# VH-VL binders against Protein DJ-1 homolog C (DJ1C), part 3

Target 1, 167 residues: Protein DJ-1 homolog C (DJ1C), of Arabidopsis thaliana (Mouse-ear cress) (q8vy09r84to250)
Amino acid sequence: KKVLVPIGYGTEEIEAVVLVDVLRRAGADVTVASVEQKLEVEGSSGTRLLADVLISKCADQVYDLVALPGGMPGAVRLRDCEILEKIMKRQAEDKRLYGAISMAPAITLLPWGLLTRKRTTGHPAFFGKLPTFWAVKTNIQISGELTTSRGPGTSFQFALSLAEQLF

## First folded at step 3 (VH-VL)

Design d01 (from R06 with heavy chain S103E, light chain T99D; framework fv_refanezumab)
Fold by ESMFold2-Fast, scan of step 3:
Structure d01 (fold): chain C 167 residues (1-167), chain A 120 residues (1-120), chain B 112 residues (1-112)
Amino acid sequence: as target 1 above (167 residues)
Amino acid sequence: QVQLVQSGSELKKPGASVKVSCKASGYTFTSYWMNWVRQAPGQGLEWMGWINTNTGNPTYADDFTGRFVFSLDTSVSTAYLQISSLKAEDTAVYYCARDDFWEGYYPDYWGQGTLVTVSS
Amino acid sequence: DIVMTQSPDSLAVSLGERATINCKSSQSVLYSSNNKNYLAWYQQKPGQPPKLLIYWASTRESGVPDRFSGSGSGTDFTLTISSLQAEDVAVYYCQQYYDTPTFGQGTKLEIK
């Protein structure tokens, strides 16, 4: 099973590292891709994260799951990556799994139109941005192919839910 | 020690406007969202909506769209409820109550309530 | 919106007797992934704001006496007061927070 975890400047370290670690332990082939011009990015708390590849190498790859960490400005960096946006829209169109945690649902997925008719949760500070009709106050929300979660404190639950859906 | 202190009672004429305040202390204001709950005389509790204290974005229950506005002043840890074009049926005690978005959003601490009476 | 319905609207119970208040939701408030019921109970005494008694359907808030207990799952919930005391005279409300928050209409509990 192939999994993509994109990272950028200001990515939340706990969310990214837990996703990668849990999914690799479950047996997934996880690719960490930088949406920046360098493989090394500084996370939201100042930790240096090293990607496996630049996102440009992933443009035509098919993934069984794409999981987005949050963080600021990480979620904004992911949002502004046209290659990642195209990958995510194709993921949704093909009915393949994708997930987003913390700020990523409201900051990254919502502007791309990937929350339409999806029950979603997200970071408490950005919950008010989610479509009122579809917003739910839960730690993990599964809506078809999309799984969303709240933040660093729910990262392990989020990653385990994705692993269960993938295998 | 968490405390929510609301402004005093208001007597208003129909068509007037009122602004109720709720001042928070004893916790980090932006870590908890603020709910508004109304209770008309002799009636039950009615959830009006909530405001995200980090973004300032309000969410209103269906019956409270239009004349009702939730706002914040984070510099003084205060939430506000404004009601415009007051009607007799707005007579009620208005409560602010905080909730923890991480744990499930049940209001755990409540203000003492502000009685708004709309009458000539 | 999820509609919360309480029963009875009022009840009178003698001191020391058991009081039972029911709450039904129009749809399940149990989230299968975490196995939690998004249901709380509040007590409101005359002239006072509501006080949180129970959250997650059965977890008692700190400082709440052991005689108060919550039970149930999915759509059917119960608040039990095992041995009624005079200070328990109040209106009791259930509330769901699974979706947009809604309260039950309240149950008035009186002595005798």
Scores: ipSAE 0.007, ipTM 0.500, lowest interface PAE 12.6, mean pLDDT 88

Design d02 (from R06 with heavy chain N54Y S103E; framework fv_refanezumab)
Fold by ESMFold2-Fast, scan of step 3:
Parts: structure tokens; C-alpha cells; sequence
Structure d02 (fold): chain C 167 residues (1-167), chain A 120 residues (1-120), chain B 112 residues (1-112)
């Protein structure tokens, strides 16, 4: 099972690292891709994260799951990456699994139109920006191919839920 | 401490419009969503929808689209319900009720209600 | 969407006796991922707004007397008043919030 975890400047470290660690322990082939111009990325708390590849190497690959960490400005960097946007829209169109935690549902997926008719949760500080009718106050929300979650404190539950769906 | 105070009763003719206010105090207005709930005379409670007090975005239940408008004035911590083209069937007590959207969709504090009577 | 049905429609109970009100949902309001029931109970006295009594099926709201308790899971829920007091005369409503919120039709509680 192939999994993409994109990272950028200001990515939330706990969310990214927990996603990668849990999914790799579950047996997934996880690729960490930088949406920046270099492999080394400074996270939201100043930790240096090293990606496996640049996102440009992922443009034509098919993933069983794409999981987005949050963080500020990490979620904005992911939102503004045209290559990642195309990968995510293709994921949704093909009905393949994708997920987003913390800031990513409201900041990254919502502008791309990827929350349409999906029950979603997200970071409490940005919960009010989610589509009101479809927003739910749960730690984990599964809506078809999309899984969403709240933040660093729910990262393990989020990653485990994705692993359960993938296998 | 937490209070929701609604405007007084209204008597209107069919075809008129009405605007009900709900003034909040004792908490941070934008930290809780505001629900609107209708109760026709002698009947049960009917959820109409809610408004996100932080963004101003309303969401309406299916039976309450078109003639019903939820709005806010955040500067005075007040939510509004406007009903246009009033019909006799709109006669009811209208309640505002706050929702802790971070905890659950169960309104925890309610206004005293506003009776809107529509008759010729 | 989810229909809430209460029973009985009305109930008369003597002071100091137990009152039991039932609520049934047309589909489960138990969310398996967090193991919570998305169900609340409200009390409405004549001429007053509803007052929240119970949420998450069994959690009492602050300030609600301990004679009020909620129980049940999935589709079948109960509100119990262990020793009825005169001030408990009211209509009681259950409400689900698993999907778009819906209320039961209400149960009128009277003194026998």
C-alpha cells in the first residue's frame, strides 16, 4: 500500500511524524514529499524535517492514501502547491482514500472543493470555517474516502484509523 | 451569567415581514453558534437551523429556506431571525439557543422566546 | 431524517414516586469511533423556554438535581426522575444531534 504525506514550511511536527511512523509500522510504503524547493523543511515549532523527495517527483504516481498534516503556515503551503492540488483532486475523483488533520480540512481541502457533501471535523480554532451543515465535533470523522481529525492530540487516533482503512 | 434576551411579541398581517432579535450576554458571542427553534401553539420543538457566529454563515433546515434569514450584529452580540411574506402557519414562539460547537450540537442556554402571531 | 419517538405521550405520577420517559430513534445515534450517544433531554415548563437536563445520553447538566438521570444506548433511551417533586411538572423532550438535530414529540408529566 502506497501512502503520500506532503510537508512544507510550517508543517505541524507531531501530526506529520505520527502519520509517517504509524503508517510505516502498519506496513505501508510511505513517501514524504516536500512542497518546497528543497528536501529540508522547517516545521511549525522550528524542527527540521527531511523529506524523501520533492513533490514534483510524485505528480504522476498513484497512491492508495494521501494524508495531509496541518500546522501554520504548513496548511497554507500545501494549499498553494498546484501539484499537490492536482494529486488530491485525482485521489477524490478516483475514490481513493485521503485524509486531513487539524488546519488542513479548513485551510487546504475546503478551498480545493474537496469537502463537498463530506461530514468533516478539524482544529477547534478553525472549526467555524468548515461547512456548517457538514461539520461535526468528533475526534475522527470518516465520510466515504475522506477521513478528518482535530489536531496534534488526536494524531495517533487519526493515523490508526487510516491504517485500519488501508489494510 | 449567560443570558439570551429576545425581542417582544409581534402581531402581523399575512404578507408582512418580522425581525426577531436575540441579544447575548455573559459569554464570548463568537465562541458559540446560535440555533433557531420554532414551537407552534400546542406543538413540539422544531429545529430551524443555526448561524456560525464567527463567520456569519447560516445553515437552514430544509423546511426553512427562502422566507427565513438568519443574520448577526457582532458589535452588539445580537442574532436576528427575519421572516418575510408571513403566513398564518408561521404563528409560533421562536427561540434562539446557543450551541457549543466544540462540544456538541445540544443547545445549552435558550432565550425566553418571541411569540409571532400572524392573523388577519 | 432521524425520527425521534417518545412514549408515553402523557404520564401521571404521584409525588415521591419514580417517573420514566422513553425515547426511541429511527436509527442508531451511537457513534462507534468515540462510543458516544448523541442524545439530549430537555425540560419545558408552561410559558418557559426548554432547559437542558442531560447530554451524551447520561451526563447531567450543571445545576440539574441528581434525581434526574439518563440511560440507554443506540436507539433506546430513558429519562428517569427517581422521586417526583411538584416543580417537575413539565413537558420533556429528547433530541438527537448525531445528524441534523431532531426532537421527539414530547412527554407531558403531571402529578397523579
Amino acid sequence: as target 1 above (167 residues)
Amino acid sequence: QVQLVQSGSELKKPGASVKVSCKASGYTFTSYWMNWVRQAPGQGLEWMGWINTYTGNPTYADDFTGRFVFSLDTSVSTAYLQISSLKAEDTAVYYCARDDFWEGYYPDYWGQGTLVTVSS
Amino acid sequence: DIVMTQSPDSLAVSLGERATINCKSSQSVLYSSNNKNYLAWYQQKPGQPPKLLIYWASTRESGVPDRFSGSGSGTDFTLTISSLQAEDVAVYYCQQYYTTPTFGQGTKLEIK
Scores: ipSAE 0.006, ipTM 0.482, lowest interface PAE 14.7, mean pLDDT 87

Design d03 (from R06 with light chain N34K T99D; framework fv_refanezumab)
Fold by ESMFold2-Fast, scan of step 3:
Formats: structure tokens, C-alpha cells, sequence
Structure d03 (fold): chain C 167 residues (1-167), chain A 120 residues (1-120), chain B 112 residues (1-112)
């Protein structure tokens, strides 16, 4: 099972690291891809995160799951990556799993049009930005191919839910 | 004191357009989303959709796409519902109702309703 | 979408007696990990807009008299008025907000 976890400047460390660790322990082939021009990016709390590849190397790969960490400005960095947007839209069109935690639903997925008719949760501070009555205050929300979650405190539950759906 | 005050009743012919207003006061307009709910004469309540007052983005229930448009004027704390190409089946009382999505999508305050009658 | 069915369609209860209104959802509206039921109850008097009475199946809205109570979980819910007063004559609606919001057809409450 192939999994993509994109990271960028200001990605929330706990969300990214928990996603990668839990999914790898479950037996997934996890690729961490930087949306920046370098493999090393500084997370939202100043921790250096090392990607496996640049996102440009992932443009034509098919993933069984793409899972987006949040963080600010990480979610904005992911949103502004045209390659990642294409990957995510292809994921949704092919009805393959994708997920987003914390700020990623409101900041990243929403502008791409990937929350239509999807029950969605996200970070409390950005819950008011969600334009859909499908927004819910749950720790984990599964809506078809999309799984969303609230933030760093729900990261482990989020990752475990994705692993359960993948295997 | 929270108030939602809607525009007055409308009598329209089939094919006409109507625009209903809902003016909010007594709270921060952009902190609550606005729902629209329809009630045909002698019938129950139908949720039509909502509009996010922070972004201006509307969401419509499946039966209320196409002819129905939700919009805002945040400078005067007012939400609007526009119905184009009116049909007899659109005859109903239209309610606006504020929604605290932090609470889970149960409207707590409602406007008084606007009766829209479509007849020849 | 989720279909909400109320029973009875109408009932008549004497002043001071208990009124019971039932609501059934076509699928569970319980979010089990948080033990929350996404169900609300509204009161609508003739010529007036609906008024929120109960949310989360059993939490009473501020200012609503304590004679109103909600109970139930999953697919079966009840609104109880412990001692009917003249001002309680209205149509009562249940509403789920687990999915696309849907209302029951309403229960008309009258005095005997």
C-alpha cells in the first residue's frame, strides 16, 4: 500500500510525524514529499523535518492514500502547490483514500473544491471557515474516501483510522 | 437581544423573480452562519441550505440548486435569498435562521418568515 | 438523506397531563465515539417561526421551561412535556443534523 504525506514550511510536526510513524508501523510504503525546493523544511514549532523526495518526483505516481498534515503556514504551502492539488483531485476522482487533519481541511482542501458533500471536521480555530453544513465537531470523520480530524491531539486516532481503512 | 427581521410578503406571477432579505442585529453577524428553511402552506419544514457569513460561500440542499441563490451584504448584516423563474410550487413561507456550527447545526434564532405567493 | 418520522401525527392532552411525542430516524444519528445524538426539537405556534427547545437529544435550550425534556438514542427519540400548559399548543418537529439536516413531518399538540 503506497501512501503520500506532503510537508512544507510550517507543517505541524506532531501531525506529520505521527502520520508517517503509525502508517509505516502498519506496513504501508510511506513517501514523505517536500512541496518546497529543499528536502529539509522547518515545521511550525521550529523542528527540522526531512522529506524523502521533492513533490515533483511524485507527480505521476498513484497512491492508495494521500494524508495531509496541517499547521500554519504549512497548510497554505500545501494549498499553493499545484502538483499536490493535481494529485489530490485525481485521488478524489478515482475514489482513492485521502485525508486531512487540523487546518488542512479548511485551508487546503476547501479551496480545491474537495469538501463538497463530505462530512468534515478540522481545527477548532478554523471550523468557522468551513462553508459546508457537512461540517461536524467530531475527532475523526470518515466520509467516503475522505477522512478528517481536528488537530495534534487527535493525530494518533486519525493515523490509526487511515491504517484501518487501508488494510 | 438577537433579532432576525425579514422583508415583507410578496405576490408574484409564474416566471418572475423575488429577493427576500433577512437583517440581523444583536450579535456579530459573521460569527453565525445563516440557514434558509422553507415551509409550504400546511406542510412541514424543509432545510434549503446555508451561507457561511465569514466567506460568503453558499451550500444548497439538492432540491434547491439552480433557481435559488443565497448572498450577503455584511456591511448591513443582511442575508438574501433570491428565487428566479418562480413556479406555483415555490409558494411558501421562507425563514432565515442563524446557525452556530460550533454547537452542531441546530438553528437557535429564526426570522419571522416571508410569505412568497406565486399565482396568476 | 436521513428520513425522520414522528408519531403520532396529532394528539390531544388535558391541561396538567403528560404529553409524549416520538421521533424515529431511518439511520442512527448517534456519534458513538463522543456519545452524542445529533437531534433537536422545535416548537412552532400558528403564525410564528419555529423555536428551538432541545438539542443533543436531551439538552434544554436556555429559557425553555423544565417541563420539556428530551430522551432517546440512536434512532428512537422522545420529547416529553410533563404537565401541559395552554401555551404549549403547537406543532412540534424533530430535526437531525448528523447528515444533511432533515425534519420530521411534525406532531400537532392540542388541548382536550
Amino acid sequence: as target 1 above (167 residues)
Amino acid sequence: QVQLVQSGSELKKPGASVKVSCKASGYTFTSYWMNWVRQAPGQGLEWMGWINTNTGNPTYADDFTGRFVFSLDTSVSTAYLQISSLKAEDTAVYYCARDDFWSGYYPDYWGQGTLVTVSS
Amino acid sequence: DIVMTQSPDSLAVSLGERATINCKSSQSVLYSSKNKNYLAWYQQKPGQPPKLLIYWASTRESGVPDRFSGSGSGTDFTLTISSLQAEDVAVYYCQQYYDTPTFGQGTKLEIK
Scores: ipSAE 0.005, ipTM 0.483, lowest interface PAE 16.0, mean pLDDT 86

Design d04 (from R06 with heavy chain N54Y P107F; framework fv_refanezumab)
Fold by ESMFold2-Fast, scan of step 3:
Order: C-alpha cells, then structure tokens, then sequence
Structure d04 (fold): chain C 167 residues (1-167), chain A 120 residues (1-120), chain B 112 residues (1-112)
C-alpha cells in the first residue's frame, strides 16, 4: 500500500510525524515529500523535518492514500503546490483514499474544491470556513474516500482511522 | 436481510418526553450513518439530521435543534431519537433511515416508522 | 435551502400506460467536478416507509423493476414508469442531497 505525506515549511510536526509513524507501523510504504525546493523543511514549531523526496518526483506516481498534515504556514504551502493539487484531485476522481487534518481541510482542500459534498471536520478555529451544510463537529469524520480530523490532539486517532481504511 | 426495526407508537400529552428506538440488523452498524426523517399527517418528508454511528456525534437540521436528541447504543446496534417538551406540531411518523457516505446521502433502507401523537 | 417542486400533485394513469412524474430543484444539483446529479426517487405506499427506487438521478436500486427509470440533469428531473402495474399505486418523492437533504412535496399516482 503506497502512501504520500507531503510537508512544507510550517507543517505541524506532531501531525506529520504521527501520520508517518502509525502508517509505517501498519505496513504501508510511506513517502514523505517536500513541496519546497529542499528536502529539509522547518516545521511550525521550529523542528527540522527531512523529506524522502521532492514532490516533483511524485507527480506521476499513484498512491493508495494521500494524507495532509496541517500547520501554518504549512497548509498554505501545500495549498499553493500545483503538483500536490493535481495528485489530490486524481485521488478524489479515482475514488482513492485521501485525508486532511487540522488546518488542511479549510486551508488546503476547500480552495481546491475537494470538500464539496463531503461531510468534514477540521480545526475549531477554522470550522466556520467549512461549508455549513456539510460541516460536522467530530474528532474524526469519514465521508467516502475523504477522512478529516481536528488537530494535533486527534493525530493518533486520525492516523489509526486511515490505517484501518487502507488495510 | 438489512432491517431497521423501530419501537411502537406513542400517545403523549403536551409537555411530555418521548424516546423512539431504531434497531439495526443485517449489516455492520458503524459502517453506515443513521438519519431521522419526519412525516406529519398528510404532509411530505422532512429530514431532521443524522448521527455518525462510528463516533456517536449527532448533527441536526436547523429546525430540529434544542428539543431533539439523537443517540446510540452500539452494543445493541440501536439509534435513538428523544423529543422533549412535546408540542402538538410534533405529531408525526418518525423514520430512521441509513445512508452510505461512500456513495452519497440517499437512504437505501428505512425503518417502518414510529407514530408519535401529541394530543391537546 | 434547495426547494424541490414536483408536478403534477396527482396523476391518474391506466394500467399498462406510461406514467411520468417531474421534479424541479430551485438550483442545480449537478456537481460539475464529478458530473453527478445528487438526486434520488422514493416510492411510498400507504402505511409503509419510503422505498428507494433511483439514486444519482438515473441509477436504479437493486431489486427495482426495470420499468422504473430516472432521467434529467441539473434542475429538471423525471421519473418514468413505462408500463403501470397495479402495485405501482403510491406517492412518489424526489430528494436532493447536494446540500442538506430536502424532499419534493410528493406526487400521488392512481389508476385511471
């Protein structure tokens, strides 16, 4: 099972590291890809994270799951990555799993049009930006191929839910 | 084989409370979400909201906040609708109906309905 | 809210004849990105719960006779019963699920 976890500067460390660790423990082949020009990025709390590859190397790959960590400006960096947007839209189109936690649903997926007709949750501070008719106040929300979650405090539950769906 | 079996009819006075049950069988309860739909006498269908069977968290339509509570008992695959401070306008048949988030929010199986009559 | 309006309110059709029920939404229920119409049709007989007939505007639910078909896109939808049988006497409802679910007012189908 192939998984993509993209990171950029300002990515929330707990969310990214928990996703990678839990999914690898579950037996997934996890690729960490930087959306920056370098493999090393500084997270939202100043931790240096080292990606396996630049996102440009992932453009033509097919993933069973793409899981987005949040953080600021990490979610904005992911949003502004054209390659990642294309990959994520292909996930949705092909009915393959994708997920987003914390800031990522409202900041990254919403502008890409990937929350339309999906029941979603996200970070409490950004809950008001989600489409009202589809927004739900849950720690984990599964809506078809999309799984969303609230923040660092729900990172483990989020990763476990994705692992359960992947296997 | 999928069945949703609801509790029997209720006759209540204004101001009373009622709790309707919906017992699911023939499928994995937590793999489908449960909705509640109301039908007043001689009127059409009105969606009330849904409850996430995996997390237990309810979501209510705007007209059904306050007096209405959705809950679950996953150990017996049962969903509940409680209405407090009953009013005459609550007289209706209440249906539970499941939906599959994977394919959409249409309702493939329905309970038989529970008639709640509030007389005054 | 998306308002669903059905026409006619009631319809009388002879056995073996074609029955046509229309449904209009106040705004489009077609999601352009996946090209799906978020529309379903239900049949309700007296004393019974609604039964799903059609979803995604034109996909027939398993076990539903092939005389039932759905068509349309965007804001205008039609349920067709190609050859009316006695057991088809019921009230038919359209439902959108593009936003918070809303139902049409229903169309009562009777034998002429």
Amino acid sequence: as target 1 above (167 residues)
Amino acid sequence: QVQLVQSGSELKKPGASVKVSCKASGYTFTSYWMNWVRQAPGQGLEWMGWINTYTGNPTYADDFTGRFVFSLDTSVSTAYLQISSLKAEDTAVYYCARDDFWSGYYFDYWGQGTLVTVSS
Amino acid sequence: DIVMTQSPDSLAVSLGERATINCKSSQSVLYSSNNKNYLAWYQQKPGQPPKLLIYWASTRESGVPDRFSGSGSGTDFTLTISSLQAEDVAVYYCQQYYTTPTFGQGTKLEIK
Scores: ipSAE 0.007, ipTM 0.538, lowest interface PAE 12.5, mean pLDDT 88

